# VH-VL binders against Coenzyme F420H(2) oxidase (fprA): the designs that were tried, part 4

Target 1, 148 residues: Coenzyme F420H(2) oxidase (fprA), of Methanobrevibacter arboriphilus (b1a7s3r263to410)
Amino acid sequence: VTIVYDTMHYSTQKMAHEIAEGIMAEGYDVEMFFLHEDERSEIVKSILDSKAIAIGAPTINDEPYPSIGDLMYYLKGLRFERTGIKRKAVTFGSMGGKGGTPASLGKDLGEYGFDVVDTCEVYYVPDEEENKACFKLGQKLVEEAKKI

## First folded at step 8 (VH-VL)

Design f2 (from Q6f with light chain D33R K55E)
Fold by ESMFold2 at other seeds, fold request of step 12:
Formats: C-alpha cells, structure tokens, sequence
Structure f2 (fold): chain C 148 residues (1-148), chain A 118 residues (1-118), chain B 112 residues (1-112)
C-alpha cells in the first residue's frame, strides 16, 4: 500500500502514520511518501505497483496544499481507467477552516479510475478518537483491496 | 523512547571506504526518513543525504553524490552510509538524524568519528 | 545551494543578559506558500546537535521559554532573553525547504 501526503503542520502527517499503522496491523507493508521529500517519479512507480493508496493533504487558505495538485495532474494523465485493476483509495487531511480537501481529492481519484472507499478529515489536530478512526481507515482500505 | 545508535569510530587510509550503521528503535522505522550530517573537526555541519526507509529511495548532496551510498535493512531497523574514495578532508564526526515532524531533525545519533590518515 | 549566513560567528555574553543571533538565507524558505522550514539547533561541547526551534518560531519539547525565534522569508533571528551557563555552545540555523539542506556556519556562544 502506498501512502502519499504533504503537511502544513503535523496533523496530516499524524493521520498518515495512523493509517499506516492500521495497514501494518493487517500484515501489509506500506511505502510512505512525503511530497516535500520524495520525487514524483518514485511516488508514481509505487502507486502503479500497489492495489491501494491513501492520499492526504492539508487545506490552506481554503484550498488544497499546492504540491498535491501537481501529483493529481500527473495521475490524471496516466489514465488508470485503461488498466485491468481498479485500485482502492482513501483520502485524508486536516483543516483549520472550510476544509473539503479529502472529498475533492476523492472525486478526482474516482474520475481517474480509482475506487475511493472512504475519506477522513479532521479539524486542526486529530484527537484520540480521530486517531482511532484513521487506524480503522487503514484497516478498511486493506479489507477492500483484498477483494481485488 | 526514540534512539539512534551508531557504529563505533573508524580509522581509514586515503582511498578506502567506510560504512557507518545507524540502528533505530522506539518508533516505526519506516515512518521517518533518516538523514546523514557530518562535521569536520572545528567546522560546521554539512548535510550529506537521506534515505526513505519505507521505499529505499535516496537523495544525496551534489558534491558527495558520486561517493556516497545509503541503504537500509527493514528487518533490523538499520540504515547504512558508505563513503568511498576517502580523502583526509572526509575526517569528521558522522551523524544520522531522524527527519521528524515539522520538516527537520528531531533525534540524532551519538555520532561516529571517522579518521582518514595514512 | 541555498547559502545560510549567520552573524555573529562568535558571541561572548554576560550571564543574565540577552543574546541575539541572525540567520539570513540566499533564497526564500517558504515551501509551497505554506511552511517555512527554518530550524535552529544547539550543539553543546562534546554533544550531538539538538533541535531548539522548528518552523521559525516553535520551541521544541523541553526547550526553555527564554529561547525564541522570529523572522520570515529570508531573515531570521534566534534570541535568548537571559543567558545561562548551560547555553554555552554553537548554534546553527538550517533550512529544510530546498535541496541540499544547508546550515549556517554556526555561532559560538560563550560566557564572558
């Protein structure tokens, strides 16, 4: 499973880690990519090799963090609808205001040929229950990916 | 408790290679990048590169790119930094550091002294 | 490479007095119009560096509140409101926005 995120503060990174822990608790490996640190080509390669992905970004000025837009544009061009695999996806993120980034990313991924299983968005910093929800989201992603 | 424990000091001759290990504990190894930073005697800090332990991908400082190799072993939670074609100017303390929250180094290894002399 | 310039390089200070260290970058350190990855590290004699401040102004866990950071864009400052004996060491700014990551040359803080 491939997790890709960017973060403005630690909140989205915390969510990514909890999702990863949920996946690993089910016995599966995770390749994790922080957009600031990793090259787009390595991220895309990991996505192509995976049956399941999680994509997360914070909302800044009521818009998704710009770096995620470049990745999403690249994924659009790959035309996943032409493959024989309908990869599973979740989206996640944190917000300080209006929010809506996970839903918007999910809509885009659906158009690109992914089966978006769920989304998760938290206000500012995830609390204990929200961390548990992220963990369960990782487990759900694996459960859905096993159906492929 | 997060710990980064490095291998012991090394003395090498010019032209040789050195491989320094950094064993991580107290956290999920694959969640955090490991970076390497060195410090020549009496000098400041120089970033050498980093490895993504989940994927094995690496990026190196341009001036070291042709001599440095970083690898990891997920089964032992250990990263390795190998520097080849050693020169006397490579004499330094070499640190591994965890790339934590907020885009910077929150935990550092104890340092490994590498001395390059004839 | 982004050049990080610290001043002063040597900073003798009387105990109990304030200290201020400047760090200037050759490029803006704002990433993706969001984060500014400017960090401050302290290296006490004979020890590994430790993080003091991340993202310009946020104190790391366990750092006393007499330390503060400020600045934006290319100009940044670390301040110690009242210097204590334990503050002796070398202070480095570091940028994590651009590759390769680069450090300032260090500021050696000493008690007069």
Amino acid sequence: as target 1 above (148 residues)
Amino acid sequence: QVQLVQSGAEVKKPGASVKVSCKASGYTFTHYYIHWVRQAPGQGLEWMGRINPSSGSTKYAPRLQDRVTMTRDTSTSTVYMELSSLRSEDTAVYYCARFGYYGSFDYWGQGTTVTVSS
Amino acid sequence: DVVMTQSPLSLPVTLGQPASISCKSSQSLVYSRGNTYLNWFQQRPGQSPRRLIYEVSNLDSGVPDRFSGSGSGTDFTLKISRVEAEDVGVYYCMQGTHRPYTFGQGTRLEIK
Scores: ipSAE 0.530, ipTM 0.830, lowest interface PAE 2.2, mean pLDDT 86
Fold by ESMFold2, fold request of step 12:
Structure f2 (fold): chain C 148 residues (1-148), chain A 118 residues (1-118), chain B 112 residues (1-112)
Amino acid sequence: as target 1 above (148 residues)
Amino acid sequence: QVQLVQSGAEVKKPGASVKVSCKASGYTFTHYYIHWVRQAPGQGLEWMGRINPSSGSTKYAPRLQDRVTMTRDTSTSTVYMELSSLRSEDTAVYYCARFGYYGSFDYWGQGTTVTVSS
Amino acid sequence: DVVMTQSPLSLPVTLGQPASISCKSSQSLVYSRGNTYLNWFQQRPGQSPRRLIYEVSNLDSGVPDRFSGSGSGTDFTLKISRVEAEDVGVYYCMQGTHRPYTFGQGTRLEIK
């Protein structure tokens, strides 16, 4: 399972870690990519090798963090609907205003050929209950991916 | 709690190679990048590169890219940094550091002194 | 490479007095309209570096509040409101926005 995120501070990174813990609790490995640190081509290679992905970004001024846009444009060009497998996806993120980044990313991923199973968005910093929800989201993603 | 424990000091001759280990504990090893930073005697800090433990992918400082190799072993939660074709100018303390929250190094290893002398 | 320039390089200070260290980058350190990955580290004699401040102005856990950071874009400052004996060491700014990551030359803080 491939997790890709960008983050402003703590929140989206914490969500990514909790989702990863949920996936690993089901016995599966996670490749995790922080957009600031990793090459786009390497991230896409991992996605192509995976049956399930999680993509997360924070919202800046009620819009998605711009670095995600570059990745999404690249994914659009690869036409995943032509690979013969409908990969499972979740989207997640933190917000400080209107939000809506996970839903927007999910819509785009659906158009690119992914089966978007769920989304998760938190205000600012996830609390204990929200951390548990992210953990369960990781477990759900694995459950859905097993159906492929 | 979080700890990065490095291998011991080494003395090497010019032209040899050195491999320094960094064993992580107290956190989920694959969630955090590990970076390497060195410090020549009486000098400042130089970033050498980093490894993504979840994928094994690496990025190296351009000045070192033809001589440095970073690897990891997820079963032992250990990162390795190997520097080849050693020169006397490579004499330094080598640190591993965890790339933690807030895009910076929140935990550092104790350092490994590598001395290159003939 | 992004050049990080610290000033002064040597800073003798009287115990209890303020200290200020400047750090200038050759490029903006703002990433993707959001984060500014400018960090400050302290290296006490004989020890590994320790993070003091991340993202310009945020104190790391366990760092006394006599330390503060400020700045934006390319100009940054670390301040110690009242220097104590334990503050002796070398202070580094570091940018984590552009690869390769680079450090300032270091500022050696000493008690007069």
Scores: ipSAE 0.500, ipTM 0.828, lowest interface PAE 2.6, mean pLDDT 86
Fold by ESMFold2, fold request of step 12:
Structure f2 (fold): chain C 148 residues (1-148), chain A 118 residues (1-118), chain B 112 residues (1-112)
Amino acid sequence: as target 1 above (148 residues)
Amino acid sequence: QVQLVQSGAEVKKPGASVKVSCKASGYTFTHYYIHWVRQAPGQGLEWMGRINPSSGSTKYAPRLQDRVTMTRDTSTSTVYMELSSLRSEDTAVYYCARFGYYGSFDYWGQGTTVTVSS
Amino acid sequence: DVVMTQSPLSLPVTLGQPASISCKSSQSLVYSRGNTYLNWFQQRPGQSPRRLIYEVSNLDSGVPDRFSGSGSGTDFTLKISRVEAEDVGVYYCMQGTHRPYTFGQGTRLEIK
């Protein structure tokens, strides 16, 4: 499973870690990518090798964080529906205003050929209950991926 | 408790290689990048590169790219940095550091002194 | 490479008095119109570096609140409101926005 994120504060990174813990609790490996640190080509390679992905970004100026938008544009061009696998996906993110980044990313991934099974969005910093929800989201992603 | 424990000091001759280990504990090893930073005697800090422990992918400082290799072993939660074709200017203390929340180094290893001399 | 320039390089300070260290970058440290990955580290004699401040102004856990950071874009400042004996050491700014990551030259703080 491939998790890709960018973050403005640590909130989206924390959510990514909790999702990863949920996946690993089910016995599956996770490759984690922070967009600031990793190259797009490595991320896309990991996605192509995976049955399930999680994509997260915070909202800035009522839109997804620009760096994640660049990745999404690249994914659009790859025509994932032609790979023969209907990959499972979740989206997540933190907000400081209007929000809606997870839903927007989910809609786009659906158009790109992914089966988006759920989303998770928090206000600023996830509380303990929201951390548990992210953990469960990771478990749900694995459960859905097993159906492929 | 987050802890990074590095291997012991090494003395090497020019042209040899050195491999320094950094064992992580107290956190999920694959969640955080490990970076390497060195400090020549009496000098400041120089970033060498980093490894993504979840994927094994690496990026190196351009001036060291042809001589540095970083690897990891997820079963032992250990990162390795190998520097080849050693020169006297490679004499330094080598640190591993965790790339934590907030996009910077929140925990550092104790340092490994590598001395290159004839 | 982004050049990080610290001043002063040597900073003798009377115990109990304030201290201020400047760090200037050759390029803006703002990432993706959001984060500014400017960090401050302290290295006490014979020890590994320790993070003091991340993202310009946020104190790391366990760092006394007599430390503060400020600045934007290319100009940044670390301040100590009241220097104590244990503050002796070398202070580094570091940028984490552009690769390769780079450090300032260091500022040696000493009690006079």
Scores: ipSAE 0.485, ipTM 0.815, lowest interface PAE 2.6, mean pLDDT 86
Fold by ESMFold2 at other seeds, fold request of step 12:
Structure f2 (fold): chain C 148 residues (1-148), chain A 118 residues (1-118), chain B 112 residues (1-112)
Amino acid sequence: as target 1 above (148 residues)
Amino acid sequence: QVQLVQSGAEVKKPGASVKVSCKASGYTFTHYYIHWVRQAPGQGLEWMGRINPSSGSTKYAPRLQDRVTMTRDTSTSTVYMELSSLRSEDTAVYYCARFGYYGSFDYWGQGTTVTVSS
Amino acid sequence: DVVMTQSPLSLPVTLGQPASISCKSSQSLVYSRGNTYLNWFQQRPGQSPRRLIYEVSNLDSGVPDRFSGSGSGTDFTLKISRVEAEDVGVYYCMQGTHRPYTFGQGTRLEIK
């Protein structure tokens, strides 16, 4: 499973780690990518090799963090609907205001050929219950991916 | 407790290679990048590159790209940095550092002194 | 490469007096219209570097509140309100916005 994120206050990074722990608890390996650190080509290779992905970004001024837009544009061009595999996906993120980045990313991924099984959004920093929800989101992603 | 424990000091001849290990403990190894930074005697710090332990993907400083290789072994939670074609100017203390929260190095190894005899 | 320039490079200070270290970058350190990855590290004699400040002004865990960071864009400052004997060492700024990551030359803080 491939997790890709960018973060502003590191809340999205915390969510990514909890999702990864949920996936690993089900016995699966995770490849994690921080958009600031990793090259897009390496990220896309990992996504192509995966049956399941998690994509996360914070919202800045009620808009998605710009770095994620470049990745989404690239994924659009790859036409995943033509691969014959309906990859599972989740989206996640943190917000300081209106929010909506996970839902927007999920809608886009659906149009690109992914089966978006859930989303998760938190205000600023995830609390204990939100951390548990992220862990369970990782477990759910694996559960859905096994059905392929 | 997060720890990064590096392999011991090494003395090498010019033209040889050195491979320094960095064993991580106290956290989920695949969640955090490991970077390498070196410090020549009496000099400042130089970033060498980093590895993503989850994927094995690497990025190196352009000055060192042709001579440095970073690898990892997830079963032992260990990162390796290998520097080839050693020169006297490669004499330095080599540090591994965890790329943690807040986009920088929150934990550092104890350092490994590499001496290249002229 | 982004050049990080520290001033002064040598800083003798009397105990209990303030200290200030300047760090200037050759390019803006603002990433993706959000984060500014400017960090300060302390290296005490014979030790590995230790993070003091991340993202310009945030104190790392266990760092005394005598330390503060400020600045924006390309100009940054580390301040120690009252220097103590344990503050002896070399201080580095580092940028993590651009590749390769680069450090300032270091500022050697000594007690007079």
Scores: ipSAE 0.508, ipTM 0.830, lowest interface PAE 2.4, mean pLDDT 86
Fold by ESMFold2 at other seeds, look of step 14:
Structure f2 (fold): chain C 148 residues (1-148), chain A 118 residues (1-118), chain B 112 residues (1-112)
Amino acid sequence: as target 1 above (148 residues)
Amino acid sequence: QVQLVQSGAEVKKPGASVKVSCKASGYTFTHYYIHWVRQAPGQGLEWMGRINPSSGSTKYAPRLQDRVTMTRDTSTSTVYMELSSLRSEDTAVYYCARFGYYGSFDYWGQGTTVTVSS
Amino acid sequence: DVVMTQSPLSLPVTLGQPASISCKSSQSLVYSRGNTYLNWFQQRPGQSPRRLIYEVSNLDSGVPDRFSGSGSGTDFTLKISRVEAEDVGVYYCMQGTHRPYTFGQGTRLEIK
């Protein structure tokens, strides 16, 4: 399972970690990528080798975080809908205003050929219940991926 | 309790290689990048590179990239840094550091002194 | 490489008085129109560096609130509102926006 994120706050990073813990609790390995630290080509290779992905980004000024947009544009060009594999996906993120980035990313991923099984969005910092929800989201992603 | 424990001090001759270990505990090893930073005696800090423990992906400082190799072992939660073709200028304390918060090192190893002498 | 320039390099301060350290980068530290990866570290004699501040102004856990960070783009400042004896050491700014990551030269803070 491949998790890709960028973050303006600690909260999106924390969400990514909780999702990863949920995946690992089901016995699966996770490759995690922080867009500032990792190259897009390595991230895309990991996605191509995975049946399940999680993509997260914060919202700033009611816009998706720009670095995730660059990745999404690259993924659009690869036309995953033509691979014959309906990869599972979740989207997640934190917001400081109107929000909506996880839903927007999910819509785009659906158009690119992914089966988006859920989204999760948090205002600023996840509380304990929201952390548990992220953990369960990781478990759900694995359960859905097993169907393929 | 996050902890990074490094291997012990080493004395090497010019032209040799050194491999320093950094064992992580108290957190999920694959969640956080590990960076390496060195400090020559009486000098400031120099970033050497980092490894993504989940993928094994590495990036190195350009002036060192021909001589440095970073690896990890997820089963032991350990990162390794190997520096080859050692010179006296490589004498330094070598630190591993966890990339915790976005753009920041929140925990550091105790340091490993590497002395390169004729 | 991004050059990080600290001033002063030596900062003797009387106990209880404020201290201010400047850090200037040769390039903007803003990543992707959002984050500014400017960090401050403290290194006490014989010890590993300790994180004080990340992303310009966020205090690390356990750092006293007498420390503060500010700045934007290329010009950054670390302030200690009232210096205490435990603050002796070398302070480094560091940029994590551009590879290779680079540190300032260090500012040695000493009690007069």
Scores: ipSAE 0.503, ipTM 0.818, lowest interface PAE 2.3, mean pLDDT 86

Design f2 (from Q6f with light chain D33R K55E)
Fold by ESMFold2, fold request of step 12:
Structure f2 (fold): chain C 148 residues (1-148), chain A 118 residues (1-118), chain B 112 residues (1-112)
Amino acid sequence: as target 1 above (148 residues)
Amino acid sequence: QVQLVQSGAEVKKPGASVKVSCKASGYTFTHYYIHWVRQAPGQGLEWMGRINPSSGSTKYAPRLQDRVTMTRDTSTSTVYMELSSLRSEDTAVYYCARFGYYGSFDYWGQGTTVTVSS
Amino acid sequence: DVVMTQSPLSLPVTLGQPASISCKSSQSLVYSRGNTYLNWFQQRPGQSPRRLIYEVSNLDSGVPDRFSGSGSGTDFTLKISRVEAEDVGVYYCMQGTHRPYTFGQGTRLEIK
């Protein structure tokens, strides 16, 4: 499973870690990528080798973080609908205002050929219940991916 | 409790290689990048590169990229840094550091002194 | 490479007096439209570096509140409101916005 994220104030990173813990609790490996730190080519390679992905970004000024936009544009061009695998996906993120980034990313991934099984969005920083929700999201992603 | 424990001091001759280990504990090893930073005697800090433990992907400082190799073993939660073709100016303390939540190094290893002398 | 320039490089200070360290970058440290990855590290004699401040102004856990950071863009400052004996050491700024990551030259703080 491949998790890709960018973050503001690190709440999205915390969500990514909880999702990863949920996946690992089911006995599966996770490759995690922080967009600030990793190269696009490495991320795309991991996605191509995976049956399931999680993509997260915060909302800034009611827009997705710009770095995630570059990745999403690249994924659109790869035509995942042509790969013969309907990869599972979840989206996640934090908000400080209107939000909606996870839903927007989910819509885009669906158009790119992914089966988006759920989303998770929190206000600012995840609390205990929201951390549990992220953990369960990781478990759900694995559960759905096993059907491929 | 997060800990990064490095291998012991090394004395090497010019032209040799050194491999320093950094064993992580107290956190999920694959969640955080490990960076390497060195410090020559009486001098400042120099970033050497980093490894993504989840994927094994690496990036190296351009000055060192021809001589440095970083690897990891997820089963032992250990990162390795190997520097080849050693020169006297490679004498330094070598640190591993965890790239934390806030975009920088929140935990550091104790340092490994590498001395290169003929 | 982004050049990080600290001043002063040597900072003798009297106990209880304030201290200020400047760090200037050759390029803006603002990432994307959000984070400014400017960090301060303290290295006490004989020890490994320790993170003091992250993202310009946020104190790391366990750092006394007499430390503060400020600045934006390319100009940053670390301040100690009153210097204690335990503050002796070398202070480094570091940028994590641009590759390769780079450090300032270090500022050696000493009690005079």
Scores: ipSAE 0.452, ipTM 0.813, lowest interface PAE 2.9, mean pLDDT 86
Fold by ESMFold2 at other seeds, fold request of step 12:
Structure f2 (fold): chain C 148 residues (1-148), chain A 118 residues (1-118), chain B 112 residues (1-112)
Amino acid sequence: as target 1 above (148 residues)
Amino acid sequence: QVQLVQSGAEVKKPGASVKVSCKASGYTFTHYYIHWVRQAPGQGLEWMGRINPSSGSTKYAPRLQDRVTMTRDTSTSTVYMELSSLRSEDTAVYYCARFGYYGSFDYWGQGTTVTVSS
Amino acid sequence: DVVMTQSPLSLPVTLGQPASISCKSSQSLVYSRGNTYLNWFQQRPGQSPRRLIYEVSNLDSGVPDRFSGSGSGTDFTLKISRVEAEDVGVYYCMQGTHRPYTFGQGTRLEIK
């Protein structure tokens, strides 16, 4: 499973870690990518090799953090609907205003050929219940991926 | 409880290679990048590169990219940095550092002194 | 590469007096219209570097509140409101926005 994220603070990174812990609790490996640190080509390769992905970004000025846009545009061009496998996906993110980044990313991924299973969005920093929800989201993602 | 424990000091001849280990504990190893930074005697800090332990993906400083290799072993939670074709200017203390939250190094190893002498 | 310039490079200070260290970058350190990855590290004699401040002004865990950071874009400052004996060491700014990541030359703080 491939997790890709960017983060402004701590929140989205923490969510990515909790999702990863949920996946690993089900016995599956995770490759994690932080957009600031990793090259797009390596990220895309991991996504192509995976049956399930999680994509997250914070919201800035009521829009997704700009760095995720480069990846999303590239994924659009790959035409995943043509691969014969509808990979499972979740989206996640943090917000300080109206939010909507996970839903927007999910809509886009659906159009790119992914089966978006669920989304998760938190205000500012995830609390204990929100951390648990992210953990469960990881478990749900692998549960759905097994159906492929 | 986060700890990065590095291998011991090394003395090498010019032209040899050195491989320094960095064993991580107290956190999920694959969640955080490990970077390497070196410090020549009496000098400042130089970033060498980093590895993504979850994927094995690496990025190196352009000045060193032809001589440095970073690898990891997820079963032992250990990162390795190998520097080849050593020369006297490579004499330094080599640090591993965890790339934590907020885009910087929140935990550092104790340092490994590598001395290159003829 | 982004050049990080610190001043002063040597800073003798009387105990209890304030200290100020400047760090200037050759390029803006704002990443993707969001984060500014400007960090400050302290290296005490004989020790590994330790993070003091991340993202310009945020104190790391266990750092006394007599330390503060400020600045934006390319111009940054670390301040110590009242220097104590334990503050002796070398202070580095670092940028994590552009690869390769680069450090300032270091500022050696000493008690006179």
Scores: ipSAE 0.505, ipTM 0.827, lowest interface PAE 2.3, mean pLDDT 86
Fold by ESMFold2, look of step 14:
Structure f2 (fold): chain C 148 residues (1-148), chain A 118 residues (1-118), chain B 112 residues (1-112)
Amino acid sequence: as target 1 above (148 residues)
Amino acid sequence: QVQLVQSGAEVKKPGASVKVSCKASGYTFTHYYIHWVRQAPGQGLEWMGRINPSSGSTKYAPRLQDRVTMTRDTSTSTVYMELSSLRSEDTAVYYCARFGYYGSFDYWGQGTTVTVSS
Amino acid sequence: DVVMTQSPLSLPVTLGQPASISCKSSQSLVYSRGNTYLNWFQQRPGQSPRRLIYEVSNLDSGVPDRFSGSGSGTDFTLKISRVEAEDVGVYYCMQGTHRPYTFGQGTRLEIK
C-alpha cells in the first residue's frame, strides 16, 4: 500500500501515520511518501505496483496544495483504467476553512480509474476519535483491496 | 520516549569503509525519514543524505553520492550509513536525525566519532 | 548548493543582555506557496545539536521563550532577549527548501 501526502503540518502527517498504522495492523507493509522529500517517479512506481493507495493533502482556499496537483496531473496521464486492475483508494486531509480537498481528490482518482472507497477530512488537527477513524480507514482500505 | 542510538566510535585507515548504525525506538520506525549529518573537528554541520525507511529510497548530497550508501532494516528499526574510500577529511562526528512533524530534525542521535588516520 | 551565511561567527555577550544572530541564504527559501524551511539549531559544548526553531519563527517544544526567530526570503534572524549561562554554544541556521540541505557556518556564543 502506498501513502502519499503533502504537508509540513502536523495534521495531515498525523492522519497519514494513523492510516498506515491501520494498514500495518492488518499485516501489510506501507510505503509512505512525502511529496517535498520524494521523487515523483518513485511515488508513481510505488502506486503502479500497489493495489491500494491513500492520497492526502491539506486544503488551501478550497484548493489542494500545488505539489499534489502535479502528482494528480501525472496520474491522469497514466490512464489506470486501461491497466485491467481497479485499484482501491482513499483520500484524506486537514482543513482550516471550507475544506473539500479529499472529496476533490477522490473525484479525480475515480476519473483516473481508481475505486475510491472512502474519504476523511478533519478541521485543523485530528482529535482522538478522528485518529481512530483514520486508523479504521486504513483497515477498510486493506479489506477492500483484498477483494482484488 | 523517542531515541536514536548510534554505534560506537571507529578508527579507520584511508581507503577503508565505515558503517555506522542508528537504532530507533519510541515511535513507528517507518513513519519518519532518517537523515545523516556530519561535523568535522572544529567545523560546522554538513548534510549527507537521508533514507525513507518505509520504501528504502535514498537521496544523498551530491558531493558524497559516489561514496555513501544508506540502508535500513525494518525488523530491527535500524538505519545504516556506509561511507567508502575514506579520506582524512572524512574524520568527523556522524549524527543520525529524525525528520519530524514540522519538516526538520526533531531528534538526534548521540553521534559517532569516525577517525581516519594512517 | 544554497550558501547559508551567518554573522557574527563569534558572539561574546554579557549575561542578561540580548543577542542577535543573522543568517542569509544565497537563494530564496520560500517553497511552494509560502512555506519557508529555515531552521535554527543549538549545539551546547559536548552535545548533539538541538532544534530551537522551525519554519522561521516557531519555537520547538521545551525551548525558552527568550528565543525568537524572524525573517523572510533570504534574510533571517535568531534573537535571545536575555542571555543566560546555559545558552553558551554554537548556533546554526539550516535551510530545508533546496537539496542538498545546507547549514550556516555556526555562531559561537560565549559569555564575556
Scores: ipSAE 0.454, ipTM 0.805, lowest interface PAE 2.6, mean pLDDT 85

